VH-VL binders against q9vpl3. Designs and how they scored, part 80

Target 1, 224 residues: q9vpl3
Amino acid sequence: RGKINIQRPKAPHYERARVVAVTQPKYPELPKAKSCFKTRAERTQQQQENPYNEIIAREVRNWLDHSRLVAFFHLSSITADDIFRVRVQLHKQNLHLKSYGSKIIEQAVKNTRYEAIVPLFHSNHCIVFSPDPEKTAALLRIVRRVPQMVLLGGIVEETMLSRNQLVAYAQMPGLHAVQAQLVQTLSQAPGHLIQQLQAHQNSFVQVLDVHAKNQMNEETPKST
Key: E = the ipSAE of ESMFold2; O = the ipSAE of OpenDDE; V2 = 0.75 times the mean of E and O plus 0.25 times the DockQ between their complexes.

## First folded at step 3 (VH-VL)

Design p29 (framework fv_anetumab; at its last look DockQ between E and O 0.02; V2 from the best seeds 0.00; counts 0 for: pae E 18.1 > 2, placed apart)
Fold by ESMFold2-Fast, scan of step 3:
Structure p29 (fold): chain C 224 residues (1-224), chain A 120 residues (1-120), chain B 111 residues (1-111)
Amino acid sequence: as target 1 above (224 residues)
Amino acid sequence: QVELVQSGAEVKKPGESLKISCKGSGYSFTDYWIGWVRQAPGKGLEWMGIIDPSDSYTRYSPSFQGQVTISADKSISTAYLQWSSLKASDTAMYYCARHYSSGWLEFDYWGQGTLVTVSS
Amino acid sequence: DIALTQPASVSGSPGQSITISCTGTSSDVGGYDYVSWYQQHPGKAPKLMIYEVSNRPSGVSNRFSGSKSGNTASLTISGLQAEDEADYYCSSYDSSSTPYVFGGGTKLTVL
């Protein structure tokens, strides 16, 4: 079998039911009629963060740390059946499509080498993880048939790559050493690469906006 | 040795809630999806749905969407199938099965089944 | 409603070959190469015998083979043995209603 025997990082010793039980109040608190000011302790209690987010953020960190291929996508509206079909096709190739909220991703990558990716997730997004970077070509073949998923860039062998660099990597012959060398050759400073990735995302959004506006202009609204 | 162990048989009345379990062992639980298949007495197999335990992503057959809830707790390597209100028509053998990742939606290892009987 | 049509029963003698058909439409069997076959002995869970039309999982006898022509998939069992007596279910991806559908099942009797 392919890479199916590669061990995935296990979640910390947390039960989802336990976390939900801890964070959800068993009985709703009745509103208290209090003075016009609050103590610092009362304000701190009211602003208490939900620890559930940290558990999922650790999950995301584990995916990032144990994946040799990470690809970032903008995700337009797609049916549940279509995204499921894509997820099954990817899974067969040891490619794992995941969706996480922007706050979760920010918490996951804060104070890590991946912190620069946060701006990519300002809109709808999804991420594909794999322990096998040679599956980049298979990933791009599958996604090419899914217009709702637009490649923004990725990380290969701990190196951040733009869309064009990732496409170039996918087109290399199937020699692991040659592909690894290409990744090193194509590498750029994270700040500059993120600007390129954001530009690609913004360009795609602009193209969609222009097309939508042109379609609306063709259908001039008139009162009937 | 890969094994899926399901909870014991249940006898319930219409309107009661129920949650049955499927515990995986002998493999990395989060690396494989878990599906549920129903078999009414003397009838064929019906695909109910599937879950990815690594992120709890679920997909249901339209005929079971809203009828049942599939969930998983990866900390104890257990998947669940739950009803909020049982009907007599829910009487069946329920199998959990591990997704065969080299195939499309096929299952390679199956639990022994949980017989659910709903009668007045 | 049964999405895929199988004969209710088939029979054969030891050493013979038998074939079980599974007929669907262009939205399932005819449209995709995602046909599988399961064997189920009475009181037991099903066992995967064939996936993606003709592939065998590790440990499945080469006496079992699968094929497809148009909207009909077939499971062929050669060198029929007594332990092959079981119910056989085909299954397929279905683009029109549910991601995965099963046939009605075929009872194989070894005479």
Scores: ipSAE 0.698, ipTM 0.861, lowest interface PAE 1.3, mean pLDDT 81
Fold by OpenDDE, look of step 4:
Structure p29 (fold): chain C 224 residues (1-224), chain A 120 residues (1-120), chain B 111 residues (1-111)
Amino acid sequence: as target 1 above (224 residues)
Amino acid sequence: QVELVQSGAEVKKPGESLKISCKGSGYSFTDYWIGWVRQAPGKGLEWMGIIDPSDSYTRYSPSFQGQVTISADKSISTAYLQWSSLKASDTAMYYCARHYSSGWLEFDYWGQGTLVTVSS
Amino acid sequence: DIALTQPASVSGSPGQSITISCTGTSSDVGGYDYVSWYQQHPGKAPKLMIYEVSNRPSGVSNRFSGSKSGNTASLTISGLQAEDEADYYCSSYDSSSTPYVFGGGTKLTVL
């Protein structure tokens, strides 16, 4: 009994082939439900311009305009519970974690000074807003405990900063501290100058005194 | 003064829909989260969920996920709790409460409660 | 939902100190310092008494204090007064299921 080659079945007799060809159920090509294979990104892109998106876009713009600190994060396999915890922690510090669709962000920043941030939003992301740039250190401290949040960059005082620049900024002494140091330095400068000026004057006076003493000694006649 | 005022008592039949409200005043409504807590007659407190009115971020208790919808309208400083189809077991006092910003997950101000009675 | 375990009732005489326990697990009370206590009088909304184990909100009497050891948090009421008669609920963050969980409540009776 010849091994039925299942991989290359012998072509059936011509008559059988005709019958098989005619009886082969033309399975309607299942409409490739393009919808089932649409990536989350594609599904989000097909979200019809919902009038609601415009409202949300406006909100995003509002946050951007009123925030002095904006930080962008990539989210890597973060759970809803993790997000919740982080949001609560940030909220305590008046830091506001928001998540928006890429399309919404694009719409929000179109033709604005923030248009350069669009390339940061290609994957799962979140944004943290704050009215206080001094909260940068607090933000980084909180996020450090959340490995699923990866800092991409941010905006501080209307300046776009890289990840490294944000970290550096957080390590800088607060504006007040720097100002205090500056004032201290400036306050010391006049004192030093005065001291130096006085030193020269004192030295000059000393030299003159020595000369005067020497002249007096020469004029004292040796009374024999 | 911070105040949360809830809508009045409701008497409903099983299968009916319901939406109750919680209006905040005396503070910036979008700066604080609002939670909902259920208390069945003679029973303890049950956390249902929480909402950030600023962006309508919502988190539900697993027990209430899909059973209720929490929403907010920040334009009128109001949070909502709604059912699409009430059950007899939904009979309870429902409280809204403001999340305490200085703590982790505490509620410092509470509404007066809304009694919902579902009876055939 | 696994509620935090509280005694059903506690009683004390005026002027005494009483303690209400709240026992959880390592995923809630034992894992975090996010334990709160609420007081509820009959027919009234709950009132926050303690947050983060031992902190008192403004306006709460210093007679109320909180502590935690292991998986058990405790509310202590010193100098018990008639007005302290109420139900008391503990709450905690829970990382295992619901983000926020309440205890079953304790009825405090002042004799």
Scores: ipSAE 0.205, ipTM 0.640, lowest interface PAE 2.0, mean pLDDT 85
Fold by ESMFold2, look of step 4:
Structure p29 (fold): chain C 224 residues (1-224), chain A 120 residues (1-120), chain B 111 residues (1-111)
Amino acid sequence: as target 1 above (224 residues)
Amino acid sequence: QVELVQSGAEVKKPGESLKISCKGSGYSFTDYWIGWVRQAPGKGLEWMGIIDPSDSYTRYSPSFQGQVTISADKSISTAYLQWSSLKASDTAMYYCARHYSSGWLEFDYWGQGTLVTVSS
Amino acid sequence: DIALTQPASVSGSPGQSITISCTGTSSDVGGYDYVSWYQQHPGKAPKLMIYEVSNRPSGVSNRFSGSKSGNTASLTISGLQAEDEADYYCSSYDSSSTPYVFGGGTKLTVL
């Protein structure tokens, strides 16, 4: 399919929902029991093959189907206060931070075009959803100050993008037609996208090492 | 053809025990979940709980937790709803219903219902 | 355990279109696309008519359609027929203390 209407990401419903979210002291729109970050043990418990896992998997499918921007991150050790501050900053930009277990992600994307994302969820992670692909630049600006969140890649307009492709997308002008054209061009090489996601994951340790060194330098004036 | 056949109507007194059944046929019984739904006379539908027949995992509505027991015997493709001590307020129609695999929260096939009457 | 809000009754003449509403909250209808609709004739078990807001199971007439906006889902029946006279219940996944919630039901009368 060749043309995406660039104006769909800014539908009046999304803008009205954004205003409501900003003017109300509430967390992201998901239910309380499912919108809170869960401990590792709680996420492992949710990975069991039971109806609760399917409820959560349907939630993930719903977010994937209704978000024009999805970004995947590795999440290293972070305090509850720090992740809460990040969630609030993201929410101001209509960016919704979530976390799900790997078995739930596998169940959610089985037999869909997104099945290739499952390996990204073998380690501790989080996901950011948004109806607004123009918010990609804001997302990256916020998370670059959060070394515990390491970008792995994302989905824009139903097209999987590598980390580098997502960063390039965020730097383009905010014209919806230009952004839609880029996404369409990238979708014409699905085998290359899968290889780039796998290669990006393989370089994951290198990115974490750089971020750990940067964080250590930030906390200590002198070298290491 | 998928079919859920429930046990017949029951008339009981308060304090008596009761176990009603729901037999599934025409499909692989352990591949689908069974839910129980209550309908008081002239009232709406109320979800009670659900069971996975493959491993007997159960979950109850908070309103029914501790009030009933849901179980299954997969060797005879049958789910059960059981009371250890009936109350007059348990008078209702009870349906079993099958969870539809894709989008499992839908109840795609329903039993005919079992009317339970509890009166002094 | 809360019920989704439905009108107690609606009516229409044969051939008309009618709409039944189902209003919930952000924890159910507004938060998820897991709304279903059931038809129940007197003395009969419910029958699934719509799932996931707008999908029809096989064997359900295309006269039945579903939609939602915000916290309100809608069932629309076009070309009303006498056999459509029944009770209609919506249901939704609910992320609160119970994973399922039904609406209070709507009696459809075909005049």
Scores: ipSAE 0.000, ipTM 0.401, lowest interface PAE 18.1, mean pLDDT 75
ESMFold2 (binder alone), look of step 4: mean pLDDT 92; pTM 0.937

Design p3 (framework fv_anetumab)
Fold by ESMFold2-Fast, scan of step 3:
Structure p3 (fold): chain C 224 residues (1-224), chain A 120 residues (1-120), chain B 111 residues (1-111)
Amino acid sequence: as target 1 above (224 residues)
Amino acid sequence: QVELVQSGAEVKKPGESLKISCKGSGYSFTDHWIGWVRQAPGKGLEWMGIIDPSDSYTRYSPSFQGQVTISADKSISTAYLQWSSLKASDTAMYYCARHYSSGWLEFDYWGQGTLVTVSS
Amino acid sequence: DIALTQPASVSGSPGQSITISCTGTSSDVGGYNYVSWYQQHPGKAPKLMIYEVSNRPSGVSNRFSGSKSGNTASLTISGLQAEDEADYYCSSYDSSSTPYVFGGGTKLTVL
């Protein structure tokens, strides 16, 4: 790590080769009694001997750690033709659409800063990765025409953003790099967490104040 | 420099299996999709299918769906085209090609081709 | 045979300009700006000459240009040279049957 292509994360090729070598395709079948009926201890031992899911989980972590833009989508039923067209359009913009099982994602983000995203993947889902956060606008433009893909949120410069925040980020042309750097700095500095909470409180108070002022006559039914 | 090197010519009988290869070098293999294009003797080009080596996502032309399997091994930067049972009609030159990074579905670099001859 | 329609052959003399047409339908050439052109010399692999109707990859001579009108795309080669003698294939996105389709090919002869 750290010497890999910064634009696209490298997969752990050697670990995959090792797992394939250990789990030989030409491996002779076990006697029927051993292959069909297994004790809990035997199942636990076999589970530890087949780390295939961990290899895929490592790839997901690599994508998360080396992508400056990650977008999460709910995926409704979609045809193979439609998803192919979306993948091609996204790839042209260096946006990489990936689909992983919820168990793989859970394994990938467990005990990491990204563990909070697990609830997003309890239903059908897909993820778009990119090394370039400036492609957020292109991503949303492409996905806007795909009603089967519903934006849930994302991560920009390692900062978790809601759907509305990600849309707002996409609409700030020419200021993306500055805003991303500021967001990154605020998210990583413990002292700035207090400032973020204060800003959120002040914004909430301002919204309540404006709402109260605007609805002062609306909260009271006309008495005349 | 970017290069795609394909395996050597094959002479097979109908019913035999075959797996031909396409090795990429001079670029990050997982950053580009690889497509396969067929050219029967004296005929034009036919698109067969494409693979994303980063997750092994594949898409086939309907004419070749179920007739061939496209796969890739990113640990050795190699894509494969495989037949379980060859037919005489599979006699053709087979090209692999790298998806152009600035285009949509275009191919910028091509392998030298693998000639497959299937005859009894 | 669902290939895009190209003339079987075209010819020209050195220094002249020639145009090769590629005709499809609204589900391919007419519906999208994803037309590309490939050059193939005898016994060699194809080479990308034009992509997305009119764009040239690095290393392709500016003598090659592409255009499209309705359901017909065109490749124009100006200042024709002996080295341009080759087969030329158009290709396009196809929304109806395959995501990618090639034309039948055109043999260019430089006389």
Scores: ipSAE 0.080, ipTM 0.573, lowest interface PAE 5.4, mean pLDDT 77

Design p30 (framework fv_anetumab)
Fold by ESMFold2-Fast, scan of step 3:
Structure p30 (fold): chain C 224 residues (1-224), chain A 120 residues (1-120), chain B 111 residues (1-111)
Amino acid sequence: as target 1 above (224 residues)
Amino acid sequence: QVELVQSGAEVKKPGESLKISCKGSGYSFTDYWIGWVRQAPGKGLEWMGIIDPSDSYTRYSPSFQGQVTISADKSISTAYLQWSSLKASDTAMYYCARHYSSGWLEFDYWGQGTLVTVSS
Amino acid sequence: DIALTQPASVSGSPGQSITISCTGTSSDVDSYNYVSWYQQHPGKAPKLMIYEVSNRPSGVSNRFSGSKSGNTASLTISGLQAEDEADYYCSSYDSSSTPYVFGGGTKLTVL
């Protein structure tokens, strides 16, 4: 049956260690006001300091109120140099990459249509804001080059969209009227998006699988 | 039809400069990254670096950073790999390849290769 | 940085199934979700056979399949044919840094 007897269990410890490693990315220090990433200790301290939370929550509300495009991402391990380069590329397209603690986001969206997004930010995350929804295609093109950033969903013209719906919106560059019609159509089914967004949080592996599938769909050549 | 066409074989002496080319056709050149891969005689594949032709953003392998320059001219759909001073160890087949549209860092179309021979 | 280890050679007979392994040394689990496989015939440029572990590009025979277990990816070729004789390279993205890396390559001989 076996050449060697197992004296102690191994498999559960290995699998658990892999999950922990995936959920704890290593981030070099960046200026806090300009960083997509904050350490767990920094987020915990920030949540305990009510005056700082209110100031930053006001900033988040301002971004949400003045942005016609908002995209939410999960983050895997990424270097400070790589994320800074992504930030620069996004900025050239009037896309603004920001990171905020989950309690700050909760305070910012509390009693708004977007309160349901709070669970998306329980792990490492960042948000991209833009006043121009036509930049969705440019956003997805830039982000596809960054495997560590996984699209979870977003808001276009004050309408919450799932990842697949955002990809569909982006697939019609130069057809703004058609894109606006798509957003209006999608906004008439409000209950379904919340379930899709919350489902993406069930596991990191599931999120990566959905990302891989979405990437294949996004890359499919258009026919007819 | 997507095609990458590379410049012809080169025979150079150590210390000489060289610039080889890779011309893309049959697709929107600025929508895909171009990578360069080296293969020394009888050896395996070595990734050298990549370029985004839309803004000339580049990333290099640490082994090739400072040894070569990757550039692109989007007006003629051509990417370049350049040496300021060749050495005998640069003797190799050099491939250009396009970033796969349905993947992240996979190369779906490859050029035919440019053989560079550096000898005294 | 990630390093990918492949066997130097593998051999099989026509109609047989063979498997080529590609084992990483990185502790980053996410790195191994972006494994690709390339086929290179003598004197020719490489051809993409598999991407993202198990996906096949259009035009690649369904005899080629990819899989992964932990930090080891595998390319399996079923119904082995003479034209499958080539060098096979795995590749992956290192999510903690930038190089894109290739394995050392495996020479497949069809006897």
Scores: ipSAE 0.007, ipTM 0.459, lowest interface PAE 10.9, mean pLDDT 74

Design p31 (framework fv_anetumab)
Fold by ESMFold2-Fast, scan of step 3:
Structure p31 (fold): chain C 224 residues (1-224), chain A 120 residues (1-120), chain B 111 residues (1-111)
Amino acid sequence: as target 1 above (224 residues)
Amino acid sequence: QVELVQSGAEVKKPGESLKISCKGSGYSFTDYWIGWVRQAPGKGLEWMGIIDPSDSYTRYSPSFQGQVTISADKSISTAYLQWSSLKASDTAMYYCARHYSSGWLEFDYWGQGTLVTVSS
Amino acid sequence: DIALTQPASVSGSPGQSITISCTGTSSDVGGYNYVSWYQQHPGKAPKLMIYDVSNRPSGVSNRFSGSKSGNTASLTISGLQAEDEADYYCSSYDSSSTPYVFGGGTKLTVL
């Protein structure tokens, strides 16, 4: 309380208030602390486990921060030979298959926009990371031959996508081509750039409206 | 300035244990797999196995499964190859090598090799 | 153990082209496009020259080329130079149970 509010009544003189505080019985001060109390042994064990878990959780956060493509899978029983072949096939495409415990994933995404993914990891799972979102089609092509891996959803360009949305993304024209088109557009008539944006404002608005309408129609009927 | 530096030559007797090292520098150690390749004196190359340092996932050649252990300590960017009990037939040059990310299981950078001699 | 068959030696003169063969089975060379070639000078570690049958890593001379027909892969060195004298090893994925297998090696002599 460092801010003074004139509307509140003044406290008793400092010296009297201090004497009262010192003489006040201490056992009634923490009536609700008992429900949150942990034993010394439990705190010591949790502290010993937390440093290792936090190191791995930071590793997962680094993967999330540096990956423009993240795909989540349910993983059924698979042989060591088969999972190794999948890891090598994915690695060749700059796709990195990783397995982390559910608690580690929860710690990594806690208090982030990706916290909603935690329920996906309460059963056997694995995650594929890549800095290259153009590899989504290659990822799905490889995994299609692995019935033990079931796509649950993913994150592309920091946007969470459902399984169906991620599959649809894989069918889109290359992002590099779209970026090249944008560069070409920006190179047109530099002297009239502002007029071009104003004259074609309706085209941009129409694109946004179509996108919004498609999202509404996709979510409402929930069709594939 | 990618470099893999291996531990020095070893002379051991049959039945002794041994652990040799391979330290990576000049790159992000956990971004690349590390493999081990053996070359007996005057003979060809033999693939022993590979490790992903980021999760310690390993895969061995059947000829070396159960005979050696591959491990890595990412805190010091070092991979290891270990024997619990050496045999005279383990006499060889041992190379560590970094997996080539654009290939299948190929290696792009190699350590200088560790000569292991097991005699008497 | 040596799973892939290479000739023990091959020779050529400067400026010539030479070819080294690597023969396997349908479970390795014949079954996959994952054939690689390594160059090893005496007392040195191997160097990757070719991967995925015909691809060159950055920094490898275009005089080195790879190909495959059925169960046999080939490394061709054109415009042969003295520094090409070395041992050459082929390698491949092996689906039978060994993930990566090497050939016996070929000694190239530049006359």
Scores: ipSAE 0.530, ipTM 0.763, lowest interface PAE 1.7, mean pLDDT 79

Design p32 (framework fv_anetumab)
Fold by ESMFold2-Fast, scan of step 3:
Structure p32 (fold): chain C 224 residues (1-224), chain A 120 residues (1-120), chain B 111 residues (1-111)
Amino acid sequence: as target 1 above (224 residues)
Amino acid sequence: QVELVQSGAEVKKPGESLKISCKGSGYSFTDYWIGWVRQAPGKGLEWMGIIDPSDSYTRYSPSFQGQVTISADKSISTAYLQWSSLKASDTAMYYCARHYSSGWLEFDYWGQGTLVTVSS
Amino acid sequence: DIALTQPASVSGSPGQSITISCTGTSSDVGGYNYVSWYQQHPGKAPKLMIYEVSNRPSGVSNRFSGSKSGNTASLTISGLQAEDEADYYCSSWDSSSTPYVFGGGTKLTVL
């Protein structure tokens, strides 16, 4: 693993690096997405000296472009056994839990439509990808039993959704037309999305404060 | 169609390093995890560990943690099992197997096996 | 490690049914519906016959069926054929030691 990357020639041709990094199933792409992504990837590559990080960043961009469901989670301390169990359970549902360093995610989404998600990854995090947005309900059922994973928000059919919007999407009937209309209704401008995602993070902090205060109250039980 | 082809038999001395391979074909290599299973001569199956080739995430059996390294190179659809220093007790048949995604942790396709013999 | 207990051997005649047991604990066989069965012919790689206690992969004969009661899982082979002569291994998730464990194996002889 390390030896192969260390001994690798200076950054490969963009086309070769793309083939090496992109081994995922092909999705139909919107006309501008592929062309714009290519241009941005080339610009990002020129700024970085570490070909390993560039390859992984390209992999993250490929996941984002080819996944119709992307969910972002805050990840608290979890054992290797527990996270492995969660990964296996998710994989059975065609849900792919990935963990990438903050620098790699920043490099991957810089100058892309997804740049607004960078603030979500300044703490411990993980991402779940799937080609199937119908699996949102299955995802939420699985993570309900994993208190270390806290949903922050996501992307469904290329539309950025807050936690509450994603939960609402999961509760809809499995009718394609109804789900498509819901996603369109829940969509919002990127500037407003970052504010909502920050508000959600603040709400999570508030929930932690309440939990801590409740623990303190439980330590010293009161009569009334 | 779907096939896992393993490297040929190896005869080694204690203390030598070894890296055996498992090449997947006929499917999207990064969509399936690859596990390694050991079978000592005349003995049963022992699960060693597993790798997700899409991000190189690995999980090992405690009995094999630190004894071997599992890796993968998705550019050539190949998974690897490696020893830094072989012991006589490593003599066994080694199978790679593809994780059956419709199940929990089962393996649906298996390589033909690589016989590793470690003797003085 | 061999965490699951199987009989060393079992035998039957062509056309009959046989059952192979796989006994564990509440932390593996008894605690989860994640029991699998593999068939291994001499000199060959194992083949998945049953997963999640009773499910069959595509291409596996319906003569093979799986079940579980408490801490014991069972593989039943009906209408025995000479080609069924092989070693059979059960496997399960294990929360107490390794994520995945195998039984000791059972040699099936078809007389």
Scores: ipSAE 0.609, ipTM 0.818, lowest interface PAE 1.7, mean pLDDT 79

Design p33 (framework fv_anetumab)
Fold by ESMFold2-Fast, scan of step 3:
Structure p33 (fold): chain C 224 residues (1-224), chain A 120 residues (1-120), chain B 111 residues (1-111)
Amino acid sequence: as target 1 above (224 residues)
Amino acid sequence: QVELVQSGAEVKKPGESLKISCKGSGYSFTDYWIGWVRQAPGKGLEWMGIIDPSDSYTRYSPSFQGQVTISADKSISTAYLQWSSLKASDTAMYYCARHYSSGWLEFDYWGQGTLVTVSS
Amino acid sequence: DIALTQPASVSGSPGQSITISCTGTSSDVGGYNYVSWYQQHPGKAPKLMIYEVSNRPSGVSNRFSGSKSGNTASLTISGLQAEDEADYYCSSYDRSSTPYVFGGGTKLTVL
């Protein structure tokens, strides 16, 4: 999903502006409003220090810390009804679909063990959380039927996995010991795994770019 | 073992109401969505809409929105397609078919079809 | 409305291989791997032959295969038999106004 912008400047209340214009204050004295106005840079700084953003960032950290399964998805355009239906299907399996802005994700994971996931969220995204890693197979069955959601990778039992590694994990028996051994084996090179996750995301973006160019070329008739 | 059984052929006059049925058996009815597909005489297939029987969530093709009502009764594993007022242009074969969970990828099993003839 | 383009008819002789095309856009066939093919004999319900571009349901002959290149999906029937004479419809997920769309259909004649 896109970044939440909760600090968008509000227009002055029009009725009040008209009343102020009619009463017209004494001319020589300019209002101290100048000292109350913020430059664009100052407004950006205020947004970074917004208490609401910190509250949501703490919520994200809490989900990451208390979920044994976390899956990351690229999210293409989807209607509110369609995403709601997906959320309901996932919830029946104790899978919780969450969408957060990229800045909030960055704020949540900065200087934590999860900081490496930030590059995955440079475009529209969503995250599925669950306390139950046995639900990975159910998750993949549900999202395979949602073309707007493209699996990028995830975290299972505190271990980062690529898309292919998550698919392999989902195919394992439901025995936690066997699954834990597989996860450990699949994730033996965490640094290389980040490159794999980024490569898959970039490959998908490149495919979308090619499709967009093909669509534009197809929509543009050749000159006769 | 999976089977969808549709109600019998109908002959109606314009302006009459009609409700046809599609009963699923041999599977968990609420795990699959049911879609309706129309085929006018000598014409191709047209997707009409779909229902999730677990909560009666429906989606319609824009061409059929407001023209028909799709419903389901999960206690008897039956989906329905209903018209409040039939037109001669509604003369067609109507098929029900099941989708796996998402409701828009493929129809894996089809009913035998219900022929609806609307004539004066 | 017909959203996906199929040839109106295709013909072949017994034992021959034939291919039926299904052309869409990047918002349906080209954008997703959710292309299905259905076979319909006169007076009968359609039967799913191929799903997700190239997968066959249980009970469908391996003479039927599916593929996709760009915005065009193809159904290929090898070792053509008289019983293959039918109408064939492609379908795809469509992200726009209708989440599911059919092609116009292709009549296959076995000569």
Scores: ipSAE 0.007, ipTM 0.492, lowest interface PAE 9.5, mean pLDDT 77

